# Designs tried in a protein design chat: miniprotein binders against 7-carboxy-7-deazaguanine synthase (queE). Part 4

Target 1, 235 residues: 7-carboxy-7-deazaguanine synthase (queE), of Hyperthermus butylicus (a2bj90)
Amino acid sequence: MSRSARRKTSALNTVLRVVEVFASIQGEGPFTGTYSVFVRLAGCNLRCPFCDTRYAWSLEAGKPLGVEELVEEIARYEPSLVVITGGEPLLQRHPLNSLVEGLESLGLRVQLETNGILPAPARDEQLWRVYHVVSPKDVPVRVPGAKLHPSWVDYARATGRAWFKFLVANEQHVREVAEYVAKLGIPRSRVYIMPLTPEKLDMKELLELHSRIASLAVKWRLNFSPRLHLLVQLP
Key: E = the ipSAE of ESMFold2; O = the ipSAE of OpenDDE; V2 = 0.75 times the mean of E and O plus 0.25 times the DockQ between their complexes.

## First folded at step 2 (miniprotein)

Design c9 (from c1 with E7D K14E K21E E63D E77D; at its last look DockQ between E and O 0.06; V2 from the best seeds 0.00; counts 0 for: pae E 7.3 > 1.5, placed apart)
Fold by ESMFold2, look of step 3:
Structure c9 (fold): chain B 235 residues (1-235), chain A 83 residues (1-83)
Amino acid sequence: as target 1 above (235 residues)
Amino acid sequence: SPEEIKDLIKYLIELLEWIAELLEKLGDPEAAKRVEELIKEVKELRKEFEKTGDPKLLEKAMDLLFEAIELLYEVEDKLKKES
């Protein structure tokens, strides 16, 4: 973005619309097991049928919260990782860059969770420097309106700071993911497959699904992501 | 509140402006012009919201943002194929 656009964001958008802030364990992806503070932003540009955070879909769901005060609140938890999630956090891109600036000035490590529809960070954005877990919703279970912006693949290659995570229920899904990532040139080392749990499952069913998907990850030479927070009953 | 919805629509306008700047940098001024037309439509939706208070006008503004995103994809795909 231009210097003018960056100054406009800093001067005008000093608040974020925040649904919740809480401490927990990152249960998914490359940072699984890390003591984290989660910041759930309001608004989403998708309506995934399997979404477990539907309460964050509305742009109206969040409380306006000052970026500077939010940084101070987060810092008091002394997190090992700050996870910015939502909804879709990039709907609030401009004040989000301000939040990232504040967190990084305190030396806090930041990870963004995104559906990848909006473009990857530009080099002049604060978001350029943080880690991203991108969850495309156009494969294997295609959500209407979902399409991964191609800049995320370029960003991942250029920076090494992005990973791609896919919800799968069976081997046909994994085959579709493998074909998709090969077509896009996404290296397997950056790809995670994760159990799709659209219905409430009991613990036995959760473990069986985890076992099946983990076995498929080994078979297809992809990384496996648990949903660890479900297994240990944390938010 | 109504003021919050008005502010959200203004934020969407800023995102559209960013997309238009990106399209100009990519060398497609006709696509940028189309996004400028979408910006004008969202500004009219903001004015209508001030008169009516209809929260559905925010969702209409989101639809126009999605149109701009699809146009950006089309322009970038065209440039990649020409490379």
Scores: ipSAE 0.014, ipTM 0.393, lowest interface PAE 7.3, mean pLDDT 84
Fold by OpenDDE base, look of step 3:
Structure c9 (fold): chain B 235 residues (1-235), chain A 83 residues (1-83)
Amino acid sequence: as target 1 above (235 residues)
Amino acid sequence: SPEEIKDLIKYLIELLEWIAELLEKLGDPEAAKRVEELIKEVKELRKEFEKTGDPKLLEKAMDLLFEAIELLYEVEDKLKKES
């Protein structure tokens, strides 16, 4: 390999397409309530009709940012957690491994949000060490092209650092989730159900939906994820 | 990275294979032709990537992914109307 090819591969490993970086409270999943810096990466392999971040679907929606510069930016917020989200963060897997290495070197905890279509981290990746919240899009609402990669079940079993978060609107959806996770051998303790929130809900309707889905979580013996950021009007 | 493009190409092939299976049920020759064209482009992209390792091929792979997803939506909508 020529020196030019090595330099081009090194440059790709050090630049992310970033839509936004902001501080807020983690509103969802096992880390709900944690003061977090969110890194929203550009590009997604899905077109979910219920996506609240459609502006991140194109890679061109993100600006190129160096990993070192991004680590410094994140560190200035003194976060209790770094949440890497976006469209689909694992579309930028290689520079993302470099980002994780940089953040972990500072003692920062990292959580990844993923749709679970791309393979789980391998043992030799920096991503193997971080927390993952996998949000399958094939159940209960089927998104075209969504299929959970089976390696996520193996990763969850091997590491204990993965949770599965499902969007639900009613009891039928909760039943379908329960059947799906049982068939895959995912422990209920690793499963979260979260309200599927249409864009047109007012605060009263949003609270009522949360109450209904939380009650279903108890009934079905599943964990409940709020949409806390929507309830407290944070980003 | 080379691995990202490789993973994306793998996913594209799996997606296009699924679309092809759906099209066999639908019997849409125009959509079948579009899938065949996309499969050809993905195979060419794979060959080029294996040869060059050019990271610019990530953008092309993403474009092909979006085209495949759009085609899947069209096929699923047709299947829903026929059911």
Scores: ipSAE 0.021, ipTM 0.424, lowest interface PAE 4.2, mean pLDDT 89
Fold by ESMFold2-Fast, scan of step 2:
Parts: sequence; C-alpha cells; structure tokens
Structure c9 (fold): chain B 235 residues (1-235), chain A 83 residues (1-83)
Amino acid sequence: as target 1 above (235 residues)
Amino acid sequence: SPEEIKDLIKYLIELLEWIAELLEKLGDPEAAKRVEELIKEVKELRKEFEKTGDPKLLEKAMDLLFEAIELLYEVEDKLKKES
C-alpha cells in the first residue's frame, strides 16, 4: 500500500485493540459446531458477575493491531466463520467496520457477539450485512448499566441477521425472558436460551444443567444454545 | 455492588480518555474538547456516587459515554466521506 493512499483514510479506522486470536469450534448460538476463528477485542461497558473473560474488560488488555495485519492472520486459519467478540466489540465500531469489509472481501462469514447496549448497524455500515448474536443483560439477572438498545429489534425484523441469546439458570429465568421478548416484540424464532454455568460445575453437573435448560427450551418453544466448548473442553 | 459500580465508572472515564485521544489524532480538536467536558462530568458523577451510592449515576455516566461514541462516529464518517 502506498503511504499517500493510506493517509486519505483515517489511520485510526485501521487499528483495533485485540486481546487474542485463536481457532476453535463455535460452541454457542445459531452457528454451533462451526470451525471458527475467534477475535477478542478489548474493552467492555459492563461488569457482568458471571463473565468468563474479565481479562478483556480493559482497553489496555488489547494490543493495537492493524486491520490488514489482522485480516491476514485470520485468513491463515481458513475458517468457516469469523467470530468477533470481546469485551464489547461495538466500542471499536469504526475500525470494526473496516475489519468486516476486509473479511467479506475474502468471502469469509462474520458473526459479531454484542451485549446490544450500543445501537444496531445502520444500512450504510459493513456491519449491516453480517450476523449478530445479541446477549441482553437486562434480564433475567439485571447487570448494572445494561439496557438493550431498541434499534436491535428493528434490525432483527428488517434483516433476519440478529438473534437474542439469554443466560438462564432455571424456569423462572426462562419465564422472565419469555415476558421480556414478548413485550419488546422479539420473535421467538430469534430467541436462544443458554445455560448460565457457575465456575465450579463438574462435567456431570454441566451436562445435567444443559439437559434441564434444553428441556425448558422445548417447553417454552424457544431455541436452545449449548456451551459446547465447555462440554468438549475447547477454548 | 457499590465497589463494582465505582470501578465501572472509573473504566468509563478510561474509555472517554481513549476517545478524546482518537479525536485529537483524527484532527478534530473541537470534538476532543467536547469529550474532555464529558470526562469532567463523569468524574463528578463518580464523586457523587461515592457520597450517595445512587445506581442512577451509573446510567447517567453511560449516557455520557454513548454521547462521546456517537461524536466519534460522526467525525470518522465525515473523514471517510472527505477521503
């Protein structure tokens, strides 16, 4: 790339703060079982008590990586899916749109994982065309500062490219989720419930929890997301 | 807990400082100055939270962060259109 051409775009649109890049199997949501590269971006606007990735909360946890360098690193894995997660990846929205553009130019499928507090993509963003798994933290366990941005419901209806994934521990949690999505007008077909896994479950307890939450998904006519990576002991 | 909310407000200040630095480097000192004003407001909200423990102060701090993020989006969109 020429330096003059590079200066015509925002240099800061080409830099992301990245915690880690690794290959694994997507363990959650609509693409469960897919060979994926995970890109964990630094920074988060929440402090969830059940968070498994507290090391990514600070922006300083991330190394500055150029978008072109990151695209090349991801491409070396030849993934079926690129999962962009964090922290909260939408905190780095503009360089993230540049990353998505680069990945799409290679024909790579992209999924974003977001807490949904920041607005959904606009039609003129590259992010408009990729998949989004939104994990609201409003219910059933209220996380301080959490409020789903209403534009995510409109985005889901308009595109069919957003799903809403809720952490649940018991039937009362599922009931609260069902009431919440009904009030917001989120279609049941776009809703996943996923086991809220305490840190110290053994494998038998983990499987029993998965079985219980899956049974509740059938009873309540919602989709079920496992945490497959925990069951098969992958990152 | 109150301790978690205090740490989160401190973290929001860190995010705002990063946004202000980005705006300076993008060549928009006026936008950077606006975010510096937002930083001062969030610092006052943190002091008020130390006194009152009112969780609504976190919601106000989040609103100020969203204002700064929206401003960053506007500046970057403007630069992309000019390039």
Scores: ipSAE 0.080, ipTM 0.525, lowest interface PAE 5.0, mean pLDDT 84
ESMFold2 (binder alone), look of step 3: mean pLDDT 84; pTM 0.796

Design cy2 (from cy0 with R40T E51Y E53I V55W R68F R70L E81T)
Fold by ESMFold2-Fast, scan of step 2:
Structure cy2 (fold): chain B 235 residues (1-235), chain A 90 residues (1-90)
Amino acid sequence: as target 1 above (235 residues)
Amino acid sequence: STREVSPDDPRVREAAEKALRRLEEETGRKYRLVEIRRATVTTENGREVYYIILWVEDEETGERYRVFVLVTYDPETGRMTVEEVEIEPL
């Protein structure tokens, strides 16, 4: 683990605040069903009422791990996909770019999950080259302070490496999403709607909610994201 | 809740200055602030967390760098702490 700002031309290694690292199946978004290792970073810039990972909200919830140590730990899982999530991973942007560089050097596929409040990657960031699932919280769920940064739409159009995933509970939410993405010029092929799941649902209720939202996706010609891990009882 | 903050905000300017001092201590080099590229603030446990991106120029070589800064501010004590400073070429 080297952390020296004395270098002029090289990316610097640093420390990430990490809540957990675990293997599972990606249950959401465009890579649903993929054997993945999840890296949950600490810190979040929102306080969503429906959040199921409140334990990751504080930076102090994460243990400091060096980028090199984290890359080695991730590599031992031999994953088809590395999912970097949190909290809001872009709060730790510089060490995250270094992590991405290390993972890419091993040929690993990386997906970032972000609320999209902070700006999209610039062309000269390592993050420019990986996949992003952006989960706006301004529509339809209307979390205060959760305005999507407009650079994410430009990034999606320029790279084809961003998708937009919206939590929806009913058809009115889907209508609001459709209007929102049309206004911003987001192609519907880049849009996923996903069930907004209350904290306690039994398996029949989960299946019924998934069926309803999937049917709305067909009706509105949008992509559907399940929450597969909930249905198959994985973390 | 996170919001973007003007680069002209006095606390953002103060945070940038403190970050530059820390960067100079770590590198042993002198930098000139070229631009505060972006700044955001998030309130966490009654504290303000600033994430700032700076463009800086090495005063000796003229080379330009991007600097990522994480600063915590406690409104109760008025204390500002530079948590992280990282530098990379533009």
Scores: ipSAE 0.000, ipTM 0.166, lowest interface PAE 15.0, mean pLDDT 83

Design cy3 (from cy0 with T42Y E44W R47L E76F R79Y)
Fold by ESMFold2-Fast, scan of step 2:
Structure cy3 (fold): chain B 235 residues (1-235), chain A 90 residues (1-90)
Amino acid sequence: as target 1 above (235 residues)
Amino acid sequence: STREVSPDDPRVREAAEKALRRLEEETGRKYRLVEIRRARVYTWNGLEVYEIELVVEDEETGERYRVRVRVTYDPFTGYMEVEEVEIEPL
């Protein structure tokens, strides 16, 4: 005897486990510099050694929050972009689709941050129509349990609404990323490399790391993502 | 308040299966579920928190282990998460 879809109520699609909601500047990826509200969802299907948000790993870290209440809270910030992150937000896929529907009804632009282990959106999902920044964890650092779902490459090609962001520390990492995206057929225009920042760097070291990775992006003809929030000391 | 739950409960079985998969991923070993010795549940902030004790057998060596698991289930989202898996020789 298993739980069936018929026993799920529509109510299960209208509540999210939320760790935090805050306004900041998007510091990473294709929308760097955008005034954003961040919604961090609880739960994660990975335990990355480089994770900056270990407090969101547990589902217990999230407070139950209704989709309508969350939409109202987000709207009060009047953001240019809503960034839904986690943990892994696709673990709460069904209520997440409801949240996206509510945000789109207000004309708000939505970006999802995901590790890409779970499948890309299908056409009948509200998530099909929003932006996705996929952070594969199978390269260059191999995280146990991480494997990019192949549907993300198809989704990116079909929609132009997905980018792939990789943490890199040195040129060998960039080479591994370049080989990986070539093998999967990911267009270079959809690829970002971003500095892998160790736990303790002073501002001089942080800036030097950004400079080195940016130079490698130019050399390898890839896009560069800063970690702008770290440079300007925002959340 | 914490209560006992049948090892035959479908959610307890699902939790055990997810915990076993996580254990296999962390250890690189393949295990067979021998029995669910005990399952308890309590509610916390609308979540169902399951504490489960399993006996598993390493499929390669035949050695048996006691596994203690904490699994959280969210009835609002339907999501189940393995919070903690501890393994020790029997």
Scores: ipSAE 0.000, ipTM 0.424, lowest interface PAE 10.2, mean pLDDT 86

Design cy4
Fold by ESMFold2-Fast, scan of step 2:
Structure cy4 (fold): chain B 235 residues (1-235), chain A 92 residues (1-92)
Amino acid sequence: as target 1 above (235 residues)
Amino acid sequence: STREVSPDDPRVREAAEKALRRLEEETGRKYRLVEIRRARVTTWPDGRLEVYEIELVVEDEETGERYRVRVRVTYDPYTGRMEVEEVEIEPL
């Protein structure tokens, strides 16, 4: 094959289906409070009943954007952090690696949010070098088909660049999380519990839920993730 | 990183003893430790947890039957605490 044909194939393989790009504050996980640009990729391999972004479930929900165009759009926001989320971003793994390469070339910090069903990055992927927040959906929320790929524990151990974030509604959920991470050998320093927020909470109820889950995090010696954007009414 | 550890290592022996006590609690039977066949330890990068995977051979004191026991034990070097995470038993 000629070089021209190879370049055309590579360019086609650097197209992502993107639902939305917007600036906000990272409201969750280890980088809570950081000025971020969110890149929501289309497609998901789960159908969580509590999902807030059901509009992103289909690949067809995303507009095809070239990696170079997307990098330029992100750069215009001058973010402290680029958050790549979805759906499930790893469904678009090949062009996602190209996006990460482009963002790193600009010195931008990248965080991926993933359900952890698909394998963790290999050492030769650009994704190996960025941060990952893995949100397992097998425990405690028990979504069908949501089994954490064991390579995520190995990746976290090898790199120190993965954290595990669990949705919890009550103390029984926290107990299940504690047992789960202990069995997998995940250190508590790598574990966040986050409130599972029902659709119709007012601000008082939302704050009370945050307070209860935060108190459980202290009791069980786990890290706490708020949903800060919900509390401050940002996207 | 993951590495093999001597069965004679004091921490491996302590882990085996704790696992044997848990096995006795769960089964309601008394076992004698015949040998520690293999032991491996995995250390997390921040040094907060060491995970020991140990293979034992035990003998039921009443029946004389022998079993392979696979155990996973977590050791926290900051607290000195050792916790038995999992014990699996099968006939030899």
Scores: ipSAE 0.000, ipTM 0.184, lowest interface PAE 16.3, mean pLDDT 85

Design cy5 (from cy0 with R38T R40Y V49W E51L R70F T72Y E81V)
Fold by ESMFold2-Fast, scan of step 2:
Structure cy5 (fold): chain B 235 residues (1-235), chain A 90 residues (1-90)
Amino acid sequence: as target 1 above (235 residues)
Amino acid sequence: STREVSPDDPRVREAAEKALRRLEEETGRKYRLVEIRTAYVTTENGREWYLIELVVEDEETGERYRVRVFVYYDPETGRMVVEEVEIEPL
């Protein structure tokens, strides 16, 4: 077991490919309504049909930023929450651990958004201490090649720092999610269903969709995630 | 356009070899490839992005590690770049 080898690799790559950094309100998941800074990392290992951030798919879409520079930029916003998203942030795992260490040293709360294909953090990673919202892409919207890594269920149970968020359009999707989480042993208290929003919904349609999915969450005894930023027209 | 790829795929094997060379250069250790557990490829603008999970063994200590690798490949030029390597105890 060589931690020095891991530290050497991380020390040689302290640069992240960053698409954008901006302040907004977290519109989704367990921290909905929180004043946040969003850090969108470049690169993704999936090509989801309903992806809103196709511009982040390539690592070349990101500007190289040093971890220390990025920590300073984030700190200037004085956020209640730092949301690290992408693409798939875990593709840049080494410098991401360094970023998390820098942010934690400032007392900042960090949340990662991930597709869960890559393994959950090991106990000796800085990422072990971070909140994780895992968005599996193998149910109900099935993306080829997308399989949730089983370590995420163990991580959620061990730490209480992971939740599972599913995009749903109708009751059949909710049923498939309920069967999926039961089969994997994911506690319902860790599960969020969120409206799958097609492009070009008007505000009335968006509100009606939110109402319908929220009603299904109550019926199926699952947590509901809005897409609050869409409702209040924030980035 | 993401798909699962066989661990026996020549491109996946090539990517694993380049990843091992990068680890050896950075750590000063020699590793043996034990297993390629999973491999995925994403195609974008005619370029390929590989996400590969490996098991490697330190040749001197016999210790085993889980290695996750993100590799860029351009089929037109044959250029392959190991973008990210994560190594952790198995």
Scores: ipSAE 0.000, ipTM 0.158, lowest interface PAE 16.2, mean pLDDT 81

Design cy6 (from cy0 with E53Y V55L E57W R64T R66F R68Y E86V)
Fold by ESMFold2-Fast, scan of step 2:
Structure cy6 (fold): chain B 235 residues (1-235), chain A 90 residues (1-90)
Amino acid sequence: as target 1 above (235 residues)
Amino acid sequence: STREVSPDDPRVREAAEKALRRLEEETGRKYRLVEIRRARVTTENGREVYEIYLLVWDEETGETYFVYVRVTYDPETGRMEVEEVVIEPL
């Protein structure tokens, strides 16, 4: 019948579940326009209805790769920036810290994209030293389960290495973002608003959406993130 | 018979929450369910045995763990019993 809980200790797991590795231009956030290698890790703790990378939601979508092998693969691209994204990369936190250590040992700059549900790095993690773009999904898009962990605000204040990027469709969304960041004490200089792109837009519609959201960024004194890769048709 | 079950199945979700409560009681830690990765059910002696694989996070440290859960469900009585909970680092 009823059994007591047991905890087993595994050997150090330095294997990451990786969906894809590819070179492109960073199209979003504070490093827009940078020649980058993207490392998409498998697994996500959300099921956002607007998600364009649903193929990465399951850990089973990822191929197991050792940290050493992955570092070597990334280095072959000679990138100016390594973007670690997913899914939610912090679901693979232990081997991710090992990956970051390897990349920084080669002098590579690292940026993590995260939904911010899991806690921000602690000072003794390798992740403490890299850049983070946090994309909250609780405001304005209201994804179930998507509460931002408060430690991200503390991390941003302590390090200056975190920015907050919000998906917005209209001015009401921007107002909600402005109220949200004011309440949390996030400086406007660390806040980006980015167009929430619906299903199928032609190029004219995509440009018009970018123009509208950029104008709102100016009006509300927030930073603007394009989705540059969509405009120039890169992955 | 053994078959795969959707992680969204209400009985699977009930079993997972019950198992997490037991894990918290025995470890003294608070865990949040991140995802039900896989679930399967086997019928043995008129009872349903659920084997569920979870990802959970420790709310204080933010560390992620795999959790294996075995739960027995009796369709005649509607009773659900947690038989086994095993937690391992990711």
Scores: ipSAE 0.000, ipTM 0.318, lowest interface PAE 12.9, mean pLDDT 84

Design cy7 (from cy0 with R13L E14Y E17W K18L R21F R22M E25L)
Fold by ESMFold2-Fast, scan of step 2:
Structure cy7 (fold): chain B 235 residues (1-235), chain A 90 residues (1-90)
Amino acid sequence: as target 1 above (235 residues)
Amino acid sequence: STREVSPDDPRVLYAAWLALFMLELETGRKYRLVEIRRARVTTENGREVYEIELVVEDEETGERYRVRVRVTYDPETGRMEVEEVEIEPL
């Protein structure tokens, strides 16, 4: 009997552990500059040394929120884009599919940010229909346990709804990214490199880092993602 | 006490990347990491101090340099702070 207690599917499909909900501008990736609502889900399957949101690592960091309540809260912001991030949002996959269904029913555009360790969406999931920015942590940053699931490459090819965003500090990292994406068959048009920003950079240092990584993006014929929110001092 | 750490340790690699970034900001030169020669950690009162020696190459001149890096790491928070980066010709 106790063996089945952990499989309360109705509760798992209707409740999310949410750390924060806030309006801002999407500062990263293919939708940079878009007025967005950010939904940060609790829980993460990695412990990246450069992580800015360590407070979201535990599932217990999140407040339980019903999917319907969360959809209503998001809708009040009237966003151009809903960004679902975390932690790792795919850890809450079942209620996340229900959230996406609710948001799509209102005509809202949804983007998921994921580390790509867990499998890509299947065709029968609501998540199949939304945008995904996949941030591999195996290359170049070599986080333990951070292997990209191969289904993400198939998903990107099948749907055109996934991009791959890599944290880079220097040209050696960019070279490793170029080799990695070539080996996996990821088109350069789907690849973004983004500055790996150390703690407590001043504005001059932050701009110099952005300039350097952007120049490398041009040299290597890859897309560049800023961290625009850091430059304009938004959350 | 002080102990040796693998050059492949993620904390050592991250520290090396921070050092290269700081050197490029300070010097205006672009460096490539050639190798991490040695890494040592000293653990005191729950804090870790890493001392790392690496070799870098100026991408324009091909000239090689020895770089010494000292970082402090908190294993509970995962935070790493660079205390010192020194560069000298080989």
Scores: ipSAE 0.000, ipTM 0.201, lowest interface PAE 14.1, mean pLDDT 81

Design cy8 (from cy0 with T42I E44Y R47W V49Y T72L R79W)
Fold by ESMFold2-Fast, scan of step 2:
Structure cy8 (fold): chain B 235 residues (1-235), chain A 90 residues (1-90)
Amino acid sequence: as target 1 above (235 residues)
Amino acid sequence: STREVSPDDPRVREAAEKALRRLEEETGRKYRLVEIRRARVITYNGWEYYEIELVVEDEETGERYRVRVRVLYDPETGWMEVEEVEIEPL
C-alpha cells in the first residue's frame, strides 16, 4: 500500500509548532559534548520503526510559538549550540528560516537535524548558513519513503556545512553505508556511523553496542557518533 | 527484540493481505493466499517490523510462489505500510 503523499508543511513565516525546548548536552554527531538547547519541532514525513520521539510525529503535537518569543526563550539558556530537531524540521521551512535569522542575530551557532528527504537549503535561505546533520533513512535501515534528496550532497560539497549520520546495527550495515557514500561521492570525513539502539537495552548492553560500532568505525575509517545522552542518562 | 509470531495472528493476517494487494498492483495478476509459513516481529519504541513468508497461488494459472514481505506497523494508531515484497517461483 502507498503512504499518503501530503506533508504537514506549514506556510506560516513567523510561527512554529514546537513540541519542547530544553537544555542538555548534544549527544550525537560532530558537536558531541556541546552544551546545547534543543528545539523539537512538530511533524514528521517518516514513521521510523526505531523512532524515540513518536510523540512529535503529528504537527498538532506542537504548540504555536512566535519566532521572536522562541528566540527569547532560547537566549535565556545561554547555549553554545542551538539544535533544531523534530520530527522533520524542514516541514516548517518558512518559519524555520525566520528562527535561524533571529538566532544568527544573537551570534548563536545553529545545527539542524534532518532526515534529508526534503531539498537542502538554497543559497538565498538563512538555512544555507547553518550546520546540518543529515540522517538518511534509506540506507541501511530502509525506512519506506526515506530517499535522500541528492541536493544534500551538492550542499555538503559547496559549503562544508553538512555531515551524514547513519544508524547501523552490524558490519553488514557499515559495508552498505560505505558503498552508498562512495557511489554518492561523500567524503569519509563527512560520514558518521551511530549505533541503532533497539528497544530495551540495559547500560551494559548499550555500552557493548557502542564499543562494537566504534570498532567498526575504526576498521572502515569512518567517524563514530555515540548516543552520549543515553550513556549519561540525559534527555 | 525479535520474536516469532503465529501465522494466525490478526496483524500478520492483515499484513499478508496488504502485501497481496501490493503484489497484484505490481504484477497485474490475482493471487490467492495459500499459507503463511513464518512470521517474525522486531520491535523498536513500540513500533513493529514484520517479516513474513507466504505461499501464494496465481488464480489464473494455478502456479505457486514464495513471497517474502516486510511490513511496518504502529499498534497505537493502526498504521501499516508494506515496505518490501519479493516473489519467486516455488
Scores: ipSAE 0.000, ipTM 0.116, lowest interface PAE 18.5, mean pLDDT 82

Design d2 (from d1 with L36Y Y37L W40F M44W F47L)
Fold by ESMFold2-Fast, scan of step 2:
Structure d2 (fold): chain B 235 residues (1-235), chain A 83 residues (1-83)
Amino acid sequence: as target 1 above (235 residues)
Amino acid sequence: SPEEIKEKIEELIKLLEEIAKRLEKLGDPEAAERVYLLIFEVLWLRLEFEKTGDPKLLEKAEELLKEAERLLKEVEEKLKKES
């Protein structure tokens, strides 16, 4: 009935600003096709021109939600994967670690989507044990303020729990990505290229774009990520 | 030729990137972000040109460069007025 007494803790330590929670299929990256619950956190430290979730940019777009309440809501979906996205989830790092701890205690698998500007998890963080899909915004279209933190490369090598996903429109973009990952020493096996999808493509055009980028992935010996949810018309 | 038009669109992207970098150096990251949005639009026009070969797409890309050039001029003029 009444609020449980808590030890002295700031709201930032136990509350997340959440835009939406919904069940769908993971359409992107290494876990494509997995039944997932998506948790979209508010706030972002970038304003990417190709962003499809601009409604999440502001912290005010998010409703304050307690970590325990959010864990219970997620658990009701019985997902195979919990995808924490946003915005930039690492802006809410401390309560995010608490969320991950709660989800792992229930045996739930967690994947974080991040722009990689903030440092990778340290070994003593709950976030160290979960999967990360890092979307650098350094290349091929440089976003102001974007710079991949070098600790993400070390984290990927140490854990095998990080992949790097790049939005590409053509072969020149793929070449720039290949040069970028080689320079940083990112293993090609951890690199995905994914089609940049404009809003006004019809289904035939969307499939043709996927086919073209997939062919480039084969040519350049990189992994390919679809945007499956767009092809099957899911959120 | 289609090859020549494609090269010209690539040139426009490079010019837009130079304008965005200049705006960043002038201390206006918001104006620079607006130019990066124009780069995004030109990238989609290039992708559409690869599919259709429509030369009108180059004209649209040139208009976007003019928009960025106008924005740069406005920022430069505003800074001179404030100084």
Scores: ipSAE 0.000, ipTM 0.154, lowest interface PAE 15.1, mean pLDDT 82

